# Designs tried in a protein design chat: VH-VL binders against o27280. Part 100

Target 1, 266 residues: o27280
Amino acid sequence: MDSMNVPEVLEIKRIVEESESVKTFIFSWDFRREVRPGQFVMVWDFRDEKPMSVSLIDPVRSEIGISIRRVGEFTDRVHGLSEGDLLGIRGPYGRGFELMGRDILLVGGGIGMAPLAALADEATARGMRVDALVAARTADELLFLDRLEAAGVNISTCTDDGSCGFKGFAHERLLTLEENHDMAAVCGPEPMMFQVMRILDERDVPAQLSLERYMKCAVGICGQCCLDDTGFRVCAEGPVFWSQELSRVREFGRYRRDPAGRRVPW

## First folded at step 3 (VH-VL)

Design k17 (framework fv_acasunlimab)
Fold by ESMFold2-Fast, scan of step 3:
Structure k17 (fold): chain C 266 residues (1-266), chain A 118 residues (1-118), chain B 108 residues (1-108)
Amino acid sequence: as target 1 above (266 residues)
Amino acid sequence: EVQLLEPGGGLVQPGGSLRLSCEASGFTFSRYWMSWVRQAPGKGLEWVSGINSGGSYTFYADSVRGRFTISRDSSKNTLFLQMSSLRAEDTAVYYCAKSYIGKAFDIWGQGTLVTVSS
Amino acid sequence: SYVLTQPPSVSVAPGQTARITCGGNNIGSESVHWYQQKPGQAPVLVVYDDSDRPSGLPERFSGSNSGNTATLTISRVEAGDEADYYCQVYDSSSDHYVFGGGTKLTVL
């Protein structure tokens, strides 16, 4: 039978505190089930199940890591767990990032750095040159800087309050970066991704963007992944999309949908 | 309106050289990755070489590495393939092709026949 | 290197459905594209990103991709569909574009 559709109960091997609001939960993983950067898993706390991006993929240690931001009841409960406690993991799901060329740009906002950290590991292991623009509201919310630095990634930071690096938003910082890239990968709040995409499009840099709202569609929750104009309807299409597809979507960066399917401004 | 035109090709002796060109029109050439794909008589499609939109990165099939050089001139909307040390097995119709969203080839040239024989 | 396997030929009667397979190890994790080539002509993209169609192509062309097999499906086949069909992926591990060996579709 397909083991991806049945949760495995796994022991939390190690917990890394990334920030006050983010923790990475590390599990032993059987790599007969492949996991690629940009894919997600369903995390089950024996009450609720939520999609979470994979932030660490380590076949040498036989480990995966899942980074979780504390934003509600489910994530509050998971953050209360300790090493040795159990969680259900199902997956992986969705299409991951695809690497092309030799020079790549990663642009991550907040928890959006989680799937990009896994991608950075793969890209650097291949000998690619990796530039990462890491954005957050404050210095304390910048994620994975030590891990990226250790991997040899060229890091630029920006914070809204100027507490680390450039004072301003990711797209404003990107305008000061002059280097050409063969591709980019972008993950973060949708308004940030929209503005970053437009700059990369103007610079002729093909980009892949990860949309969290399509993660539920990949596991068969119908009606949550459709957008105006292009009508992305197939649950397996996300969460990673090329910028050319997203530039034609009326909703991208402007609207989201409530549970009734009504458009709500960002 | 959108097209790729391939002047060039011909008969070449083994060990010889030939340059192919591909002229783009009807789209913004500088925004797209470009490739060369060949097809030997009666056989299937084989990817030969690719170049990114800016021309800074080039990549090659193992069979042509060190012998072929891909390049582009965005001011002329032209893609080139410089072929050297040609072998009989390089005999093929050569197509230039535009990459769609970096992966699929949505626009193809008409093909240029290159025959390598004595 | 990554290898895509296609049957060398498929025969179908007009109005029936033709299915052309493309086999590859874990191909369901890749984006698969399909091309139609008629004698003496350049290839034409008919399906991209597993299941999407270029503008202007008939709805009777469709695709799927899961596990180790991608499939091009041509419904209500017409005589004009007689051609060679090729699948293609981008192998990120080698930075190579890979084509299948091609399938000749014969409309009886």
Scores: ipSAE 0.006, ipTM 0.460, lowest interface PAE 11.5, mean pLDDT 83

Design k18 (framework fv_acasunlimab)
Fold by ESMFold2-Fast, scan of step 3:
Structure k18 (fold): chain C 266 residues (1-266), chain A 118 residues (1-118), chain B 108 residues (1-108)
Amino acid sequence: as target 1 above (266 residues)
Amino acid sequence: EVQLLEPGGGLVQPGGSLRLSCEASGFTFSRYWMSWVRQAPGKGLEWVSGINSGGSETFYADSVRGRFTISRDSSKNTLFLQMSSLRAEDTAVYYCAKSYIGKAFDIWGQGTLVTVSS
Amino acid sequence: SYVLTQPPSVSVAPGQTARITCGGNNIGSESVHWYQQKPGQAPVLVVYDDSDRPSGLPERFSGSNSGNTATLTISRVEAGDEADYYCQVYDSSSDHYVFGGGTKLTVL
């Protein structure tokens, strides 16, 4: 069996509380198994298995980090764990981000900043100039600001309620920012990503977008996302897609699927 | 200035071959989906071939499959269409076109005339 | 095979509203794009993603798409709007771009 496909039971080495609703769980990792920003792992709590993006990749300390937002039964159980407790981890899986050029833009909404934080670390280590637009509903939900600042990232913030930075949505803030990036990476709610993608395409900035809902498809566990006729190829290639690939997916930014597989407008 | 320039075209005998080229400027060519769209004299637009940004995936209309080959060279910002086994029905103005959000063709070349006759 | 059906011609008086339809099976679930083509010229995108306009295009051009019919609407028509108009979708099942047969708009 390939070691990537067999869960390894790992000890939680350290837990970082990112906010009231988000924690980063850190594990020792053998970097003979390469991990790239934008890839994910399957996290197993011995009852359920869920895909989680890798948010920290640290070969110097031989560690990876996985950031988890509390949104339901599985994540509530995981949030109740302590340092020294065990979780099953398998992977990494999926297509990661590609870095190109000298100047890059990151646009993250909520927990979508998790895979982008790992990308920011790699980009800054390579000497790239990194601008990050960090968006959330409120100031208390902005993630990784201290980590991004420590890495030398140029940070802009926006909150829906105006409690920190620009008052408004990510795409509205993006319209006020510099237009000359070589590449962008985007991760967050699909409606936000769709609006951001449109602006970046008008600016001729190539964009990579990470769609959380396609992570299960990348490991061969396909749910409703693979029932559409375009889903088969999109699912196999996720979670990171170029904007041109996503433009062919009619559902992106327009529809979502409920548990029964029915289209529901955003 | 954003543009697609199509040099060439020509007259070719049935069964012959011809290569079309399309040179891009003013945008990041290597990051966009590119297509060829043709128009027979007095007729409508017909999509014939497409290629993804990385060149790893190519697409063809049934009418040209096996006879036409689309390719791209990012170092030259150039799109190509290699046409072989040409038929009278392939006579048309050929446009290269850039795809953008929603798969709309937002930038078009000026078109190049290909005439297939004896 | 996916097909888009357009009327071959539409006539309209200056200052009036022209409506050009594009029929397709469940076309309301697709993104529809519209192109204007004048004789001897390359097509020009006038409406994309059902209802959005490229920068620099007049507000007179608008679009809608629902059920089995998409519509390009040109308000306050001018003589310069005389052209052929084409609708277009991407058929994801075949990975083919599909164009309608075109509609000649005459302003009389």
Scores: ipSAE 0.000, ipTM 0.423, lowest interface PAE 15.1, mean pLDDT 83

Design k19 (framework fv_acasunlimab)
Fold by ESMFold2-Fast, scan of step 3:
Structure k19 (fold): chain C 266 residues (1-266), chain A 118 residues (1-118), chain B 108 residues (1-108)
Amino acid sequence: as target 1 above (266 residues)
Amino acid sequence: EVQLLEPGGGLVQPGGSLRLSCEASGFTFSRYWMSWVRQAPGKGLEWVSGINSGGSSTFYADSVRGRFTISRDSSKNTLFLQMSSLRAEDTAVYYCAKSYIGKAFDIWGQGTLVTVSS
Amino acid sequence: SYVLTQPPSVSVAPGQTARITCGGNNIGSESVHWYQQKPGQAPVLVVYDDSDRPSGLPERFSGSNSGNTATLTISRVEAGDEADYYCQVWDSSSDHYVFGGGTKLTVL
């Protein structure tokens, strides 16, 4: 892929404000370069480059969307841009989600709903029944509810503070929902994903989980995207992994790595 | 230790019915997708049917849809294929197979020959 | 309807490298798995998820997958590698497992 190695400078066609801290940037895209839900691109503001999950894949309109949460200097600069401004995009990178069966459960926490929103569109287009459990700290941080509803997704919400839907964590909410799905896809904070994975495993539901936190490098740039126990490289072998793979990784849900490569608890 | 055993093949007349079974041992049967894959004499592999771990979803190749029914019984660690309205072109060795990470078939049964002949 | 295309046969001398291709529309976006089948025996998984090798299989077996072609590579071929080889994907649009037509590897 040409786009994997050299950034293409693209004009921001449209910006959607998803929340106070999240914006979706929409670009025209040539779908001769396939993009799948769960893949990421490198976004370049001509100073720094950061990995971002693709949140919208629309071959009919020839558009992709990238949802970005404002959390630091790079994302603050990108959030300051306007329609008509330019960004460098290279990719896509990584292995995306795989769909199987007739029913899928999506479990997303915060910005983790971004890649799951793209997956929801694909699953509904393929005729699957889609249930989404959307979790956040507060109601203001629940993302993509209108888009999911428009796609025909059956939505359940939970917030830590009880400001919308069930009061509690995603895994607590999951225990009150239908037990049978052909598969699940999960994206959000790693401790949340670990708890959700345990419940899905007990229900014999195969699950795919996205480890976006390790997408620090793309195709040979650096080694920061390795998991400790198995040596999986998230940018090369992920970011999407089956639950059977992750259940063998001791550090999943327990620890992450700092920039120096040291294990730190969540 | 990890095994799939397939009793239940045989000779059957066109239009007849036959039930295949596949008995699993050495792994937690209820956690895995299971499939039937067949191979006609001198021909390649053809996927026939699949069932998810919980048994709530079943899948069929177009060639057998409406004629074959896949099912599983976790209490017996057994996978079934109920075949009806059998045709000469259904003659094949039938393998049960366990799916693994990435949907690969990592464990296969020994195969059972089904011959449909007038 | 997804279709996987394999050459019907490939011949190779002992000690040389055999390459077996599996063609499919945008197959590089799928996970490709490879099976070895010897006469009278059940298939054996030799490569999964494009390039991963099951425990106990020789390092001589490897795989790659990009664009419209996946490839199974067998280095330092031995007489015992003579078999039929099948590629396989899951087609999520139809909920079907799809096998290639198979390639007969002959070791001369």
Scores: ipSAE 0.006, ipTM 0.494, lowest interface PAE 11.5, mean pLDDT 84

Design k2 (framework fv_acasunlimab)
Fold by ESMFold2-Fast, scan of step 3:
Structure k2 (fold): chain C 266 residues (1-266), chain A 118 residues (1-118), chain B 108 residues (1-108)
Amino acid sequence: as target 1 above (266 residues)
Amino acid sequence: EVQLLEPGGGLVQPGGSLRLSCEASGFTFSRYWMSWVRQAPGKGLEWVSGINSGGSSTFYADSVRGRFTISRDSSKNTLFLQMSSLRAEDTAVYYCAKSYFGKAFDIWGQGTLVTVSS
Amino acid sequence: SYVLTQPPSVSVAPGQTARITCGGNNIGSESVHWYQQKPGQAPVLVVYDDSDRPSGLPERFSGSNSGNTATLTISRVEAGDEADYYCQVYDSSSDHYVFGGGTKLTVL
């Protein structure tokens, strides 16, 4: 990062409670700094800084939104904030999604629907037909259904426990859905994305997948980004990758690495 | 290794028809979007037509829409361009090209010359 | 109706840096790709996604893209770099691939 790339202190304009564990924080944004679906920002609470995907991009109202799931100390502190409070935001960073063709399949698991919600807005604005498969453990964890419906998206749901829609995992539900899409975009837990990618590869549907663990690589924090078998420079090119790039990464869907370099199952 | 071969081409009269073919080897043909790009003598590159990996969506430049049909046969690793109602302005070298990550063209055929003349 | 504008020719002395521009409305929001074409040959991809290089291409080739202008930069130009260069984008609003008009690079 250069010295001109410092956090801007922004006021929380609005907070939307998406679920018991997820909130979207909305800020005024100057779109001279362009933001694309699939990109992320660094969120600074004046103590620690974490990467967060952009979930709302609204140049008409001059707003961006970032959706944050409560999973640890940092996110717990941020969830305690109110409208009018301040956060530091810098970015955007990373490669965004690219759109091709007339129809797109979105497959999102949990908080992975956040960047896909922003993509759905762009795809519908471009006149694409959008089908979304929204997956979660329970009905209460399905995200952005009202927003997707308002955008004209064709929605399918699945929950692990069967509390809403199909009972089962995203890849099991995908097998029952139409096979013909010009492209797909996938975001969620790596095991889910791996299974979904395999089905889309079998169907010859080009897919883009967003890997949260590679967001730190895009800002130069992660020292382990260059471990794939293709020699592809993940550090410069994440978090969004084409499925052809990920099919050669041995650790995708199986392992991640802890700070000591040890393999940790998903 | 990775190759696109274009055995078609030739001389055809105005109003005539011709089918171009492009044979792929060295990569999994069925996974990639494919296109035809042409170049008139002494002119620049012009994209003509594209087809998605599954063959269910086809795209055409305004100059050829309604006259050209792109298709693919993954069992033969072959891309086709059926050209009808040919005009003198269609005279060009035609390249088949493989899309890279859906947008750029990383592999090109060597081109096949189509001459439309009486 | 998206249009890419390139200068028809650029001249550069050996060992100097050549810069070839590609103009387009808000092109900085698109991914720009660059091709080199020598007489009688098929085009060769030299830069993709604004600034990435395919395997085996010289490190002297680089790219940038911001605002309304993308640029292909060739440092320490060699006689063998003399060719036509084309920029290209995918216009998602029309589902068309769009090429610039091409720039003839002459190494004098």
Scores: ipSAE 0.320, ipTM 0.730, lowest interface PAE 4.5, mean pLDDT 86

Design k20 (framework fv_acasunlimab)
Fold by ESMFold2-Fast, scan of step 3:
Structure k20 (fold): chain C 266 residues (1-266), chain A 118 residues (1-118), chain B 108 residues (1-108)
Amino acid sequence: as target 1 above (266 residues)
Amino acid sequence: EVQLLEPGGGLVQPGGSLRLSCEASGFTFSRYWMSWVRQAPGKGLEWVSGINSGGSSTFYADSVRGRFTISRDSSKNTLFLQMSSLRAEDTAVYYCAKSYIGKAFDIWGQGTLVTVSS
Amino acid sequence: SYVLTQPPSVSVAPGQTARITCGGNNIGSESVHWYQQKPGQAPVLVVYDDSDRPSGLPERFSGSNSGNTATLTISRVEAGDEADYYCQVYDDSSDHYVFGGGTKLTVL
């Protein structure tokens, strides 16, 4: 049987309130199904199914965590659940992050810190030096700072309104930080990721970027994968992409699609 | 055309030195991690050394550490391997190769034969 | 240090399917890449990231990776597929690129 494509009904073991709009739901997990940072699962509330990035991977306690931001009807329903309630989980799916070299820069915006928090745990466990730039609109939306600090991560913050750390956007803060990293991982709003990618490209720092819009491609929902200049299939490899692939995607950082398929500027 | 060109190899005595070069064209050289991979006659592929895109981090197989030095000059689109204290077991075809970090070596040089023999 | 194990040789008849395995501890969590090398030539990437194929390569080449074994599959084998095949991963614990020992594919 293909157990990864059949939802397993799991009990919500613990709920951690990360902010006013974000909760982490923790489940017991059978690690015979390996899960890596950057991968996602499909969360089923017995009405709708949505992809969610894995934000905690704890093989010692046999637990995974899924961090969910409240943004619509599905997430509102899930946020209304309590410890002991049930959700369907299937996966993991998608290409996870790859780690290379001695040091890594993490750049996360809002809920984009969720998969990067799991990556930070893995990178520190492997002895890498980890620098994290954590960005949000306001101080109350900065996520996982205590968890990153506990892991020994070197943290820089920025907020659009200046309520914590540097006042400004992630890419503006990045310009004031050390230029020398073996690699970077970036996750957050697409316009932020585009600006950060440009700076990292100028610094010759290879970056992996996680794009939520490509999670459906990884589970076979998107059947239209385009080939780029080198013959790589962009959407089939998601949600994590190297900066080279994204620089070839005309729409990255410029346009999104509405439900009718029309281009909508960011 | 995307290409890595390795201009020549050589014959050198044990204990000698030799510098290999690899000239890149058709892509933005400074953006990619680069490696040297060798293959002894009749044997398999063995990764020798790697360098990050900026040139600030270098990596070596245990068999060559302390004897070989990898470097790059992005202004000249050229990768180098300085080999010293050469041994008979260093005899191999040496390939330069471009990598995406964790993806693959998608572009390879034609290879240059290094023979260490008296 | 990470070790990749390949069978030294595999034989197959023309038109049949060849399968070349690459064994490694928990290799399913790694990205596996495959190279074809013909005598006197540089290696050519034939499969990357477990199952993706570079443009211009025949659709007959495919790959899979799970658990402790990755597999290169060559369907409808032709005489021109006779070559040495190598698997490769990046071991992030040591910052080393690791190649398998190679498999000689003989087309009967």
Scores: ipSAE 0.479, ipTM 0.766, lowest interface PAE 2.8, mean pLDDT 86

Design k21 (framework fv_acasunlimab)
Fold by ESMFold2-Fast, scan of step 3:
Structure k21 (fold): chain C 266 residues (1-266), chain A 118 residues (1-118), chain B 108 residues (1-108)
Amino acid sequence: as target 1 above (266 residues)
Amino acid sequence: EVQLLEPGGGLVQPGGSLRLSCEASGFTFSRYWMSWVRQAPGKGLEWVSGINSGGSSTFYADSVRGRFTISRDSSKNTLFLQMSSLRAEDTAVYYCAKSYIGKAFDIWGQGTLVTVSS
Amino acid sequence: SYVLTQPPSVSVAPGQTARITCGGNNIGSESVHWYQQKPGQAPVLVVYDDSDRPSGLPERFSGSNSGNTATLTISRVEAGDEADYYCQVYDSDSDHYVFGGGTKLTVL
């Protein structure tokens, strides 16, 4: 659709400080262009364009939110903007999460909680029971806990350093949680997602995983978005994949891509 | 080969009971949601019941709730539909179906005809 | 609760393009799947997730989904395409799979 690929210059309506390194930028949005949790947009600062997950979808207020972690020159510039400043937004792109059943487990690591926060809002609005395992390196990097609590989500936390909740990694915490779920959604560092997927597969829980790391091109025209064995293009056919798809991909959890598109080990 | 095999059909009296079975082969049965979909003679497809991969959650169309019970046995790779209090309106070909990525049904059984005479 | 509306029949000449619609409230936010059913046979998945094709299916089958209407498009129609076609979604609110009423494609 041409209208999905046309960038709109939008005014930053509100900025929410999520943590020292993460901000959510909120824009008015015309919901004639549908947006689903798990989809991403291209954010353009009139110099560079980067993919960002949608973290807030609010048709009642006619707003979307985009959560951005400060990790480089582009994100540093965007973090320097104020309410009233302009950004270009193109999209949304990719397939979103799909909801299935009565119970869902969300497993998010770091900024991976951003698309899962939007999903949590949708799942609770639909009357699902939502359990969220929120993982980060330290307590200060746990994101959206207040938003999840306000939505009625059952929250478990873990931090690598033990500063909040369980001391350890997401998959280690998941092993102590024996509840069965109708489905799961997972977003975070790929090694975390691989370990979590393995546990969910053993529990016969179908999971959707978001491969945000591979969203280097918005329309799937560059080879960097391709998966090795299946030919799936993450930005065109992802970023969200069912675990049944990923279990067939030799690259998932074992290899990443360098800037030239070559396989390198994790 | 990936397939779902259903035993042949059955004739049952109104108010009677019948159990359907569906045997899976060629895929890891325990990982997928399974459903029963029926089709009355000359009519369209109607979803009847579904079960999650682990068997802990079951779902039913309003027309069969309280009368039908879906279950699965992962050790036998078999899906079941226990039908009770059968009515003439339950006369249909019953298909078992495997859910695909995105909730589509990618593998279907051959169908078994259930006739409820009245 | 959720209802999918299909035309009961569509007629098309061989070699032309058939379009079968599936109407639903805000269906563009759902994933729509399409099935072909020939007499005496089980349904066959022909389009999933709005626009994807299963392996081995002819490229003549395609799909789209936006707003309140999803569409199955069959290009260069052949006599062998004559069948009933059903759209389907999963309704998360009810945890029900919902099928459209079906469309009989007649190749004249």
Scores: ipSAE 0.414, ipTM 0.746, lowest interface PAE 3.3, mean pLDDT 86

Design k22 (framework fv_acasunlimab)
Fold by ESMFold2-Fast, scan of step 3:
Structure k22 (fold): chain C 266 residues (1-266), chain A 118 residues (1-118), chain B 108 residues (1-108)
Amino acid sequence: as target 1 above (266 residues)
Amino acid sequence: EVQLLEPGGGLVQPGGSLRLSCEASGFTFSRYWMSWVRQAPGKGLEWVSGINSGGSSTFYADSVRGRFTISRDSSKNTLFLQMSSLRAEDTAVYYCAKSYIGKAFDIWGQGTLVTVSS
Amino acid sequence: SYVLTQPPSVSVAPGQTARITCGGNNIGSESVHWYQQKPGQAPVLVVYDDSDRPSGLPERFSGSNSGNTATLTISRVEAGDEADYYCQVYDSYSDHYVFGGGTKLTVL
């Protein structure tokens, strides 16, 4: 049961430029508040508040990282901040990824690689074998490759334009990769996740998928982040769902909802 | 209907072998992790062994490792537990169980009694 | 090996709230599942992923999990809730499913 929390005002300790459009903002964190890969926080710039996935969880340094893609007015303002500036943080919220077995597959598209980078850190620390398929439109939009390599992850890449690795989409690249995994975790654009899920279903690999949906607030009473058919509320019951749950949701991969709850095609 | 049926129990002497089977119906068997969980008379639940959906990874409790082998046959929708070098301490009701979401067991077999006695 | 600790028994009067605890080192970072078992029957899942309920289960069953303790809460207890209750996690470090020792709920 999620409870509403007041934002804690935190100083930006360090900023890492991941790409031309993505930065990771690092904060000191008190780990008496548990954080798991796949959870999100609400980031408040004292004007607007938006949900952001946690991309770094480092209890040794007592730090968390939040990776933010520049895509609108809020994110443009946040990208203009410097070390020493302040942001409000509420959370964490949502259910995180679960780890099963010894060999896992991560499939990340664009900024969707952010929560998967945190998961990769935990999985490798637990002695798991991690294969990551990192997908983007172009080579300069591939995220976290150095960090994944440093963690001992087996990396495959694909880009839509062929500028790095396989030329094509994530699901096309996945068809050329090893089929034997105990579980998979997937995060990225919903159409990509739908295609990947279908392949993993055919391979009998249980998959967890992280959904980004329109949300007005991070409390359990928020109705704007509902999924069709099941009535799941992403901020309360997600954002991570098993493929068995999503296979019953007609809207997954076909349409999304705007802030008013209306269906809009991808 | 979603069911797990276990026809393979019995009485075995110490040092003997027995194979348990569990037949799945009403769901796509090949998509789920499967486990064996046992319960000695009057005692609690103890996980024994697990197998991933594709059958490529198998896991065992320390008490049975090297003596028990879990396997599955997706063409027959059947889970197996081959038990060898049986001991009196292995006497229990054995349940097969399907993993649902986040490692929970949502569907359980009816349980099969295995008695190891001379 | 990871260990889950439950009280051996809990007694409650009809209509009251029963709380069954499950202790484990940093259990709040794991997903905890709860099972009800009546004599001669297979276990039945009553709470999964800390706080979710399977479809068709009474609203009276709920769960929470933080720090070193997970809790199964049964509100407005009925005689039919009398059973053994088990908590369970998957320990990814050992790749083992771990059950608590069980708690016998007695409804007076």
Scores: ipSAE 0.095, ipTM 0.646, lowest interface PAE 5.9, mean pLDDT 85

